# Ledger of designs, part 3: miniprotein binders against q9h3h3

Target 1, 235 residues: q9h3h3
Amino acid sequence: EDGFTAEHLAAEAMAADMDPWLVFDARTTPATELDAWLAKYPPSQVTRYGDPGSPNSEPVGWIAVYGQGYSPNSGDVQGLQAAWEALQTSGRPITPGTLRQLAITHHVLSGKWLMHLAPGFKLDHAWAGIARAVVEGQLQVAKVSPRAKEGGRQVICVYTDDFTDRLGVLEADSAIRAAGIKCLLTYKPDVYTYLGIYRANRWHLCPTLYESRFQLGGSARGSRVLDRANNVELT

## First folded at step 3 (miniprotein)

Design A1d
Fold by ESMFold2-Fast, scan of step 3:
Structure A1d (fold): chain B 235 residues (1-235), chain A 84 residues (1-84)
Amino acid sequence: as target 1 above (235 residues)
Amino acid sequence: SPEEIREEILELLFKALELLREARKLFKEGDPEKAKELLEEVLKLLEEAIRLAEKLGNEELLKRAELLIEYAELLLRKLEELLK
């Protein structure tokens, strides 16, 4: 409809993964260096393809912060993709449950809380809060997209190691809120990303498992988390 | 030298990404002829990047160039249908 398919968007995402990343790695860099790094690379100013007038002259795919205890584990993505091809060919139902089972079988368990913000002060402030929470150990790892030339919202991704661990997902939400974030959050398992489950998918699956909204007023103030997969309020 | 070849590949990839981004913008803004012209240039840059990456034996750069070619070819097919 807009001249681009989900396949084209996936190719753009893969290009970002292949391009260089700006990384603050707390496993090898003292936490005292974080504030200077954040000031040098505010995500609203870092450009996707580089600009001599911006903080970067070369392309940047992602801006990331790794926590001190972060240990990456992507699981068996190749086995997942092979099983997915077999499942599609088999004619068996494609449901959240079958996708969850494929992810568990192949140990592709990571997932992420997503927030989309316009370029500017609020994005940079939100990212700084998230980055500090990662370096301080309340979160494990996070990334933020650089600014595209045409503009548009940027995304902050806050990862958890196991999307089937409901308590871990909720603890990450709490840590994000404690960092001062009050915008809408949605949680997506990486298995959905690897298998191309986006908003307009042919199986009519909801592309997110959880949704978090912050309530400022009324009878209760705080985070409200909905489990989309089971249609249950968790808070 | 290997380092000089690596730098040349990175320059080609950087230029290709810049032009691919501009072609995408032009396509959305209703200038498909200019977008097609830029995509043809993107493909030439990426073909040279692949040649050099194969010569260097660098699988990372080779796969990066191949991925970008795939995206450029998909956009080019869309533009060619539009221009008929």
Scores: ipSAE 0.000, ipTM 0.159, lowest interface PAE 14.1, mean pLDDT 80

Design A2
Fold by ESMFold2-Fast, scan of step 3:
Structure A2 (fold): chain B 235 residues (1-235), chain A 84 residues (1-84)
Amino acid sequence: as target 1 above (235 residues)
Amino acid sequence: SPEEIRKEIRELLLKAFELLLEAEKLFEEGDPEKAKELLEEVLKLLEEAIRLAEKLGNEELLKRAEELIERAEELLRKLEELLK
């Protein structure tokens, strides 16, 4: 029933990736410049297609912060896509396990914690906290969507380098919580994004691997993390 | 203007990708005739995007259009073999 929505989400993601990005790159820019950059480009005010009254006059696909140790590695996306095609034509079941194996074989291992927030102070404050954690080395890289003309929620993506490394995924969750983030987080491997696995996909796969909820008391890290595939609480 | 041309290329690529995903879904659902019809439209949109990107001199947009054409042509090859 939501098939058109899945196609629309994938198309929007492609368009954003193609448009220019506003980047604070801690590999080449002193950390002391971050606060001024954050004040210049608050995500609630940066418009997707540019407006005279916004910080940008031209389109912006993403606002990103790269950590000092960030080393981009997408893996073999072309090999992944070819293997995905072979998998679909083989008649074999398409499951989280087969997609995981495909990702490992082609070294397409990155993933991200996602949070959706309405435009405004809370979004800008959350992004500033995440950006500082990235520049200070607690997180590797993050990006946030600009404000769409029609409004709606914006997304902050916090990346990890290996979705199969559960400890690393949980460490990123802890760092996000330490940055003051209290909203719902979900974790999605980039292999799902490359292959078009969104909600209501034709294979009936859950589009995320983990879910994190803020919880006071009962958790040393301040969050409860659920493995969605196995319905097992990890923290 | 260069900005208006860039916007037009983005809209062409976005529409082509949306239709390509629909064609892939229709192929999987067993409607190869409709999938082929959409795929022919995808290729027309991508050829126009390439023409504009080449005139603009934007290598990133050109590369993206070429990637989508490769994906579309692969599906078209399968459809033509299935429909024989």
Scores: ipSAE 0.000, ipTM 0.357, lowest interface PAE 11.0, mean pLDDT 81

Design A2a
Fold by ESMFold2-Fast, scan of step 3:
Structure A2a (fold): chain B 235 residues (1-235), chain A 84 residues (1-84)
Amino acid sequence: as target 1 above (235 residues)
Amino acid sequence: SPEEIRKEIRELLLKAFELLLEAEKLFEEGDPEKAKELLEEVLKLLEEAIRLAEKLGNEELLKIAEWLIEMAEKLLRRLEKLLK
């Protein structure tokens, strides 16, 4: 969010991860229950710290949907953090390439497409479309932030297993577009999140790796995807 | 029980985070004395959270507590410079 430091954004993300999550888990819950769950917990109405007037009386960190085949792989985050500290003290340049190598070495490969939307009908509609795509098997897992007390935009995160797998990243983008999403999407590898690479970072790195823009007409895909780190158009 | 200790740690860390954000806001709004008082409470909460996380052996909760302490110490250094 505008005005917050990178450290505050990292702490806020950790606090959200620690708070209870509202989860629809398709591995254990029939798909027929999804519509009722979405109606009960629209993200524009679920409050971050609870409110008697909202669907939740207690804090909620994230609202998530797990696909039927979802199997989390966290990699070696501890080894990543130790290597990151060593890299910072070594004087070696910190670039997208060195971060990619750290991520590969420590098997921290997951990443996510991000979309930021204002609270309201469009957010709830977009989330419902993404949730259905997850339950139907076109996407693996997704989460959306609850409504912050200060207001502002909420974020939908759609995860992929491997940020170095361009085809997998592009397939997720296509599934998001097929769900009716037309807004700007940006892709962030989880290694950047673990290492605190946000908009305002001291290494002046672009905080996202890929960018997707909706395109009417043109290619069979319906979006234009750019590799921001290498300045190469993928579609 | 381990589950009860885990819940207690989570509550301590969340309270510390909320107070830390409030302290940062007070510092930016020009009330460094109140920010310092709030930050002293943050550090007490984090000290207890670390003690419990070490006892529980939960490395993820310990990392979160250590991260919050780093943020609190950074703000404390800024306050010390201003309050000279």
Scores: ipSAE 0.005, ipTM 0.250, lowest interface PAE 10.8, mean pLDDT 81
Fold by OpenDDE base, second read of step 4:
Structure A2a (fold): chain B 235 residues (1-235), chain A 84 residues (1-84)
Amino acid sequence: as target 1 above (235 residues)
Amino acid sequence: SPEEIRKEIRELLLKAFELLLEAEKLFEEGDPEKAKELLEEVLKLLEEAIRLAEKLGNEELLKIAEWLIEMAEKLLRRLEKLLK
């Protein structure tokens, strides 16, 4: 499991916060317009810097879809960061439990399922399935990275409101699988991103809490979900 | 071996990431010249990682390298604006 998917997401998030987003907001836009929007801005063709011949003429940080129930609440990220600095200075042991308690205390509970796909029809089809699931209320919010110049893989992020709600995390996996997604999924809390805790960090903290593998003919969910922290299958 | 190449790519990517974080820190600390020097090293490491990832056909490692390049280039653009 390549360590850099957490770093990739953190700095993509930092990068995306500075550049315009292409957003479909189901709260303000009729669901009937989704197909036209998806056709106008296929993720495999939307370029990070607005290259000539792309659907976008300006830089795009992310392409996103907001569901009807989406509420942008990131919690107290500044308080979280201050508490984290104080904790590091204290020399106290830092554990996954410590991070969980910090996240709860500061209400920084968001997390995401991640999938990495090559640019092309499979990516655009996967994104269309996810976007529809968000607009239909099966998922709250999702985003996809635009195409890089070198044509590398793009990431789809599907968010959940609470990484400590195991049932909510599993329901999102089920909705992603129902949308026809068969690739490997990894689940990462946003708290790890905000604190700069990536793979191979000095505290040996794993930023991936869950892994979902597609299973043909398996349980009603069509996936096996592994708790990475406890090395236990949840399904 | 393919396994040795994968290990080498991972080591390059880890080193590139560590240097990128150090470059960000140096930029925040007000040493943009040293930050720029580290970013140039980051880009060289990532170019080699891309070359090896393409040779291996490992799209996952390729993605990571491409993203780290994007981050390094963004920081470099910020530095260049400050040095101008």
Scores: ipSAE 0.006, ipTM 0.189, lowest interface PAE 12.1, mean pLDDT 83

Design A2b
Fold by ESMFold2-Fast, scan of step 3:
Structure A2b (fold): chain B 235 residues (1-235), chain A 84 residues (1-84)
Amino acid sequence: as target 1 above (235 residues)
Amino acid sequence: SPEEIRKEIRELLLKAFELLLEAEKLFEEGDPEKAKELLEEVLKLLEEAIRLAEKLGNERLLKKAEMLIEWAEILLRDLEELLK
């Protein structure tokens, strides 16, 4: 059963990436138009496969906001996958460290903070805060899932360009907290996705590097961040 | 039409992805011969998807197909090593 659930979620993620996106692109659109765009496309109302009663009549895979400096770079994914096979053949230990080294060599460095929220005002308010932080330059790029017909939580993804840059990852967490977000956040490098490393993988690798929890009065930056691999608090 | 070709590529990629996940499961559960048969079908689907994505000129769909073909090739090598 767990295997079926994981397969279904992975297939849905693949379909969403392939379907059209609703994008506010700050590189070509004035920041003054953001509030109207957010009002037109609240994620709790945008439907995954379109509905005449929703803001969209056609399928939408993701709702995204691109910062002014955004430059898409997936790196050398083909080279990464070839090197991954060579690593397996070498008999060398497969660890987070060796995977990190392959990611650096092939420039597959992006990662993201993830948050899951139920459809409704809280989701729309959180997304608006994140979107404003992106167009103001405090975050680089973000996306949020549309509402699925079967219901369930929606996800907001906030990307950083280099998962090996711990300071940059932590600065993104601070910007998310400054936007008023108080829920649990988890951080995942995209390299795990490209290599097909999901839950219960044969390598026993944890795709989640960091976890962030809101902390009132206990942390100067408003959150407690945990390094999941070492169980070490960074704040 | 470009829209019809895009839809066809999408369906090919989703089917390949689903079969790839099933092949991985069969490999782990101890049916490597059936896993290999599914992977051979996956590679055929991805070959057609790449051909159509190149014809359409859609780089996003092409990159998705390329990602899946690398995954399939890696798994196929693991299976062929096991079946030697």
Scores: ipSAE 0.000, ipTM 0.341, lowest interface PAE 11.9, mean pLDDT 82

Design A2c
Fold by ESMFold2-Fast, scan of step 3:
Structure A2c (fold): chain B 235 residues (1-235), chain A 84 residues (1-84)
Amino acid sequence: as target 1 above (235 residues)
Amino acid sequence: SPEEIRKEIRELLLKAFELLLEAEKLFEEGDPEKAKELLEEVLKLLEEAIRLAEKLGNEELLKFAERLIELAEELLRILERLLK
């Protein structure tokens, strides 16, 4: 069941990545068009597989906003996957440190802050705030899932270039908070996503590296960031 | 001294509360622009109160300031929509 759940989540992520995306690209589109685009495509109403009654008649995998300076770099994902298979076969312990080394070796360094929200006005407001921060240059890139046919929470992902760069991760958290976001945030390196590390993984690894809680007066940044593996505050 | 800091925090919070009530009244009376100006002053006062409360380590004052900031931010969001 556990293995099947992780495989199912990986398959859904792959399908979403392959389906068309709705993208506001600030590298080629004037910032003045953002508000109209956000009004046209609120994530609570955009359906995963399309519906005549929704803003989209065709499938949508992700709704994304690219910042003016966004430059994607996924690293060597094929080499990462081959090394992962070899590691599993070797019998060596699988730990956060081992995965970190694998990611560094193959230059798979990107990661993301995640927030999960129920479909509705709060999700749409949170996404609008994040999208404006991306277009204004405080964040590099973000995406949000469309509404699933079965319902359930939707996810907003805010990306950073290098999960090993603690300052960069904290700067992104600060920008998310400055955009008005007050919900719980968790940070997941993309290496964990590529390798299928989710909540019920067979190695009993925590699926996220950092946790951010909104706390006025708890830190100079308006949030408390915790290193989950070491139980150490990073503010 | 710690007692002088506590007095300053109290005065900042009471002033913020007074301006919050005045901002809400102005909003209801149809002066959203002046209400927004007062809410911006409220946020400034609350940020200073939080800074001082962190130095003092007083949890009750931090919670009270946090609640007032949440209220001020909600009113500011309503006013920003109205001023479009």
Scores: ipSAE 0.000, ipTM 0.054, lowest interface PAE 28.5, mean pLDDT 78

Design A2d
Fold by ESMFold2-Fast, scan of step 3:
Structure A2d (fold): chain B 235 residues (1-235), chain A 84 residues (1-84)
Amino acid sequence: as target 1 above (235 residues)
Amino acid sequence: SPEEIRKEIRELLLKAFELLLEAEKLFEEGDPEKAKELLEEVLKLLEEAIRLAEKLGNEELLKRAELLIEYAELLLRKLEELLK
């Protein structure tokens, strides 16, 4: 079912972070310019490695929108990585709890909701909705992958500041649903990405913390959120 | 150019990751010899990525490549233990 797994996205993000990003930064750009920027750079048309026939002639790693109040805080990633290596050599158990504690100790708390959509109008429409929610302050920051392959799905990532703040994670889900998104969403803490922990890892850690599925209700925000670690429905 | 070196590092790291996942699958399916071959290729790709990243001076890319090497070495040791 899922053509792009979170593990494939982590590998692609590692490569994409090295190339230039197309950024709408609401901290320095008036919100009135967003619609023109979205029309200029629809993610279904922006090519990963550049092409004269696309909006970009040079490589683009990510297309991103920063909210007016966005303040990036990646924490102490180097300290996290050093502590991770020490943990591995110590012989102490490596569990979701110990990884969570390392993330807290080193302030590496960000995480993201991921959604995968085929290139085309629906992807561009979904991204426009997310981008407007970011600029209007319902979400803090988001990015979308450029088109790398014909027929391959693209990913939209919507970040939250603290994966341990369940309420904040659920509020982001609600804002995504309010923007008209109806596909499956999965939530992953960035600590797993920084440590290179993917689906098939030697420690049998699951990097997916939450899963959100759309459901019809009176409210446009209708969604069912599952805590994957505890196998408990939160909504 | 720095941009060409970054592109090459990206391609090496993505290829290494793909082969590492395939090696894990082959190991689970009971083809440890093919898995070992892929893990040896992963190590070669990661060594080249480290060499290029050092030339570029990017500490974060070096760290990511080293983490992948460590994981690949763990899988290789696990595979060798089962082959005993």
Scores: ipSAE 0.000, ipTM 0.261, lowest interface PAE 11.4, mean pLDDT 80
Fold by OpenDDE base, second read of step 4:
Structure A2d (fold): chain B 235 residues (1-235), chain A 84 residues (1-84)
Amino acid sequence: as target 1 above (235 residues)
Amino acid sequence: SPEEIRKEIRELLLKAFELLLEAEKLFEEGDPEKAKELLEEVLKLLEEAIRLAEKLGNEELLKRAELLIEYAELLLRKLEELLK
């Protein structure tokens, strides 16, 4: 995946954040309505630009589910960006530790498990499992990208509040696996997205902190989680 | 050259950023008037960066400039609320 492709995908994701979202909010909507909402807006059929014959007539940036414990807290993203430019200007070495310190200082601690799936039944089934886990309080918030015109892979993002909380990150992996998801998962802090740090960046920073692989007959978690920064298995 | 324009945009963004940090510091130190003057200079630098980014068709640099403007405007609003 070319660095240009990762930057383009991040730019597209940021543009999608500004378009209308299809949201199921478990704080205001009864859990009993989730199945009807999932049937009305299957991610494989919802189109990015509201194509004729789609469930949506208008553009949709994301389809999202908010759990009962969901609180939107983005921290000081602007102060983070400010400190990052000053750091680049200083000519000081930039390390994963530096980014972690910037994130902590500005309270920009959110991160996400990512899975990429082709449009179709497997995507819609995966999304339904994740949405249920969010409404049941096993996960806090998740979103899925709508179908693109070219029929490319869609992404499901499952958020955690703190990428520095290793236990919280591992608990979210366990909940995703319990929902029946067997594909490869990668964990990325949002700080890397806000700072424009993608694959093959000039600082040689890896934006993926964790990788989860499904394991048949393995431990109670059903996955192996690799710490990419330290090249250590956590499970 | 496109390379020279990219360099100029990066220099504008960098300068705008240094001034934003200085404006925040001045605000915390209780000099909101000087902080406001710096924020007005920041906005001018970022407007020029946007103009050049649009001319290049560089969406990444454009978005970065827009995010910095949103921050500068937020700080400016907070300053104006304190000066009332």
Scores: ipSAE 0.023, ipTM 0.418, lowest interface PAE 4.5, mean pLDDT 85

Design A3
Fold by ESMFold2-Fast, scan of step 3:
Structure A3 (fold): chain B 235 residues (1-235), chain A 84 residues (1-84)
Amino acid sequence: as target 1 above (235 residues)
Amino acid sequence: SPEEIRKEILELLEKAFELLREALKLFEEGDPEKAKELLEEVLKLLEEAIRLAEKLGNEELLKRAEELIERAEELLRKLEELLK
């Protein structure tokens, strides 16, 4: 009855995606309104299921900012899921390479940099920096989780169009660092998310493709990026 | 004394490492809530170790504490990626 399983965690993730989102959409809203919106909805105070004492009385799944040039392209997720089912029934080995090929074939190429921060001023400040970078065009889209009922860290997700475009992934990392973010970042392709592959999966796949650590090199934008899939330093 | 402070830092680091190993075991056994509670305790011990290492001016002990914080934060991040 108590305790958490992968099924329970997956159900919570799906609920967040289906619940209402608080969105600042720069495609339809002037950039001058961003600061007021950020002040109204600081992620450390927006509650997951609503609370009369918070900015929201109703459930909020995610708080998101869409850039002016943002054009969502999730690819053929339905085709990906059908191919995944066929792969599993084929008895063929499931490896990072086979998942990468499925993602390319079905154009499910997006991915995201993830950062986890405790509720409070540092989270709200980090989110504000990311949101401004999105509205100013250095990043395409980002979202942050609301505060959970029991507390704990919140996650900021910063999306890129193509996880196979290493330069694009590194450019997003650079923009995050330029926004003042110094915490550890990990990058996960969305193909893993669509197929329900998390860290503790039965295929022993590492869903984290890249890891970024802040490191000074005479610049606040400096970072060391590791390719976790191939265990190779990229910077 | 500097030696007394050094001993305290080492005891904090040892306790943090023991709890971090226990948190990893609980995470692998399917108890992410208890793993998270232990990680929060690990982070508190390491913050105190950093404070003392900075006061002592010992760069090696400071680096060790920071490395353990990075490992604890990586595990906490993986736990919360499941929750998303």
Scores: ipSAE 0.000, ipTM 0.081, lowest interface PAE 24.3, mean pLDDT 78

Design A3a
Fold by ESMFold2-Fast, scan of step 3:
Structure A3a (fold): chain B 235 residues (1-235), chain A 84 residues (1-84)
Amino acid sequence: as target 1 above (235 residues)
Amino acid sequence: SPEEIRKEILELLEKAFELLREALKLFEEGDPEKAKELLEEVLKLLEEAIRLAEKLGNEELLKIAEWLIEMAEKLLRRLEKLLK
């Protein structure tokens, strides 16, 4: 059932958030230490649950880099959850618009660009590029999943402060492309993550707002960005 | 004392979380039978943690135990589907 897939994904996400994170925090750590940190913790080698042959002996939920100017604002997640329960019991239609209003009302505004890559050199290279862009100030914060199983894809998440700020979302896309990333990107607001809106959700909503494809030639931005809900090209 | 009860609850919650983590690892490695055994142990530890948290009147610890039960139940439901 679709419900079982969504519930399983939510349980895995909660476990990852609760497990220890490997963090490079540019607010307190000199930028000169980044290359050594990246070499010590390549995401293709860091194991989700720890192994003697990996860089970690203990579980790792996420590998993250915080920018020098990073200032998190999670909003009122508790109020969001209460309002969501009320909305579900109200019989009102559940649409991207109603979720956007809940997010705005409770100031749960952050979102992220997602890229999924197989374990290996390309993942590690992409992560190193993103991490350098964060430390250099072109991006605010990013994280990458550890290796959960052989052959499974890993995800890099690049966060923005406000998913309702289209210019800010597009600026982050440009910075990702400038870092040398050429794979498909999709953008997901954190409100969807908190409310359990994944691929197999009960309301049949598209789990992402935007899609970015690399473009050789043409765009000075290096990509074409599509609003997935409205099928409108933004660039 | 309330402090001794609080310490016992925290020890139960820590043990439950460690076993839940091991169950997730076993699930990922393709050993759902062992994962199920660990999840059943998790639920027993959490039942005791809830009993003590209610006795202590600590809503924070009670919420943590309920959250862990929710995670364990979701995983158990998934494993039971796979094992049928």
Scores: ipSAE 0.000, ipTM 0.233, lowest interface PAE 10.8, mean pLDDT 80

Design A3b
Fold by ESMFold2-Fast, scan of step 3:
Structure A3b (fold): chain B 235 residues (1-235), chain A 84 residues (1-84)
Amino acid sequence: as target 1 above (235 residues)
Amino acid sequence: SPEEIRKEILELLEKAFELLREALKLFEEGDPEKAKELLEEVLKLLEEAIRLAEKLGNERLLKKAEMLIEWAEILLRDLEELLK
């Protein structure tokens, strides 16, 4: 069922965040070491739960690259969660505007561009391009999921500091396109992730704010970006 | 050996290209479900080919596989839209 799927996705996301991460941290590691690190840990070969035949023998939740200027700012997640519980018990309508206000009040502003790719070279090549853009300073931070045992698509997440800063979100899209990425991108604020709101939620909220499609010629950004909430094309 | 890996990559790429042409033909002839099955096989072959090409460090073979994946993804997008 849709309810089961949403609960299962939330549980898997929490488990991945709690398991160890493989991190290239450009704040403490020379950029010259990136290519060797990418060759050692291609996301199509790193297994979620470990395998002696893969680069890892132990579980890996995420593979991440931190930019040189990256400064984690999760905001007040505990305050956000407490306010969310209060909102649910208050009987007040739960809408995109209400969640946006909760996020702003508690400074939980980060969001991410998502791309889903099948395991293989295109995923590994896309991740390498994104990782280089992060290390070179065009993007701030990114992560990619490891390979599941039964296969299926993997996800690359490219983060921005403030989902309410539309220009900043569009600049990140432009940097992703400049890195050679041509696949479909969708943008999701982290507030939805922290509250466990996925596609099939009981409040009928769309957690995706923007959608980006590659466009050759005509667009200065190399893409067309759609505001999903208002159904308005921004580029 | 590098020579054996190169041969394996070329065999995978050739098979993927043949199946991709067949999938395109089936799509154009009105058999989108069969075309999708072949495209899924194409993607599996290409994934293995470029895993090996990445290991070998051969940029030309990587670019060849990337091009075939792009063609396969364009067809898959059109098929998924049609089958909706």
Scores: ipSAE 0.000, ipTM 0.076, lowest interface PAE 24.9, mean pLDDT 78

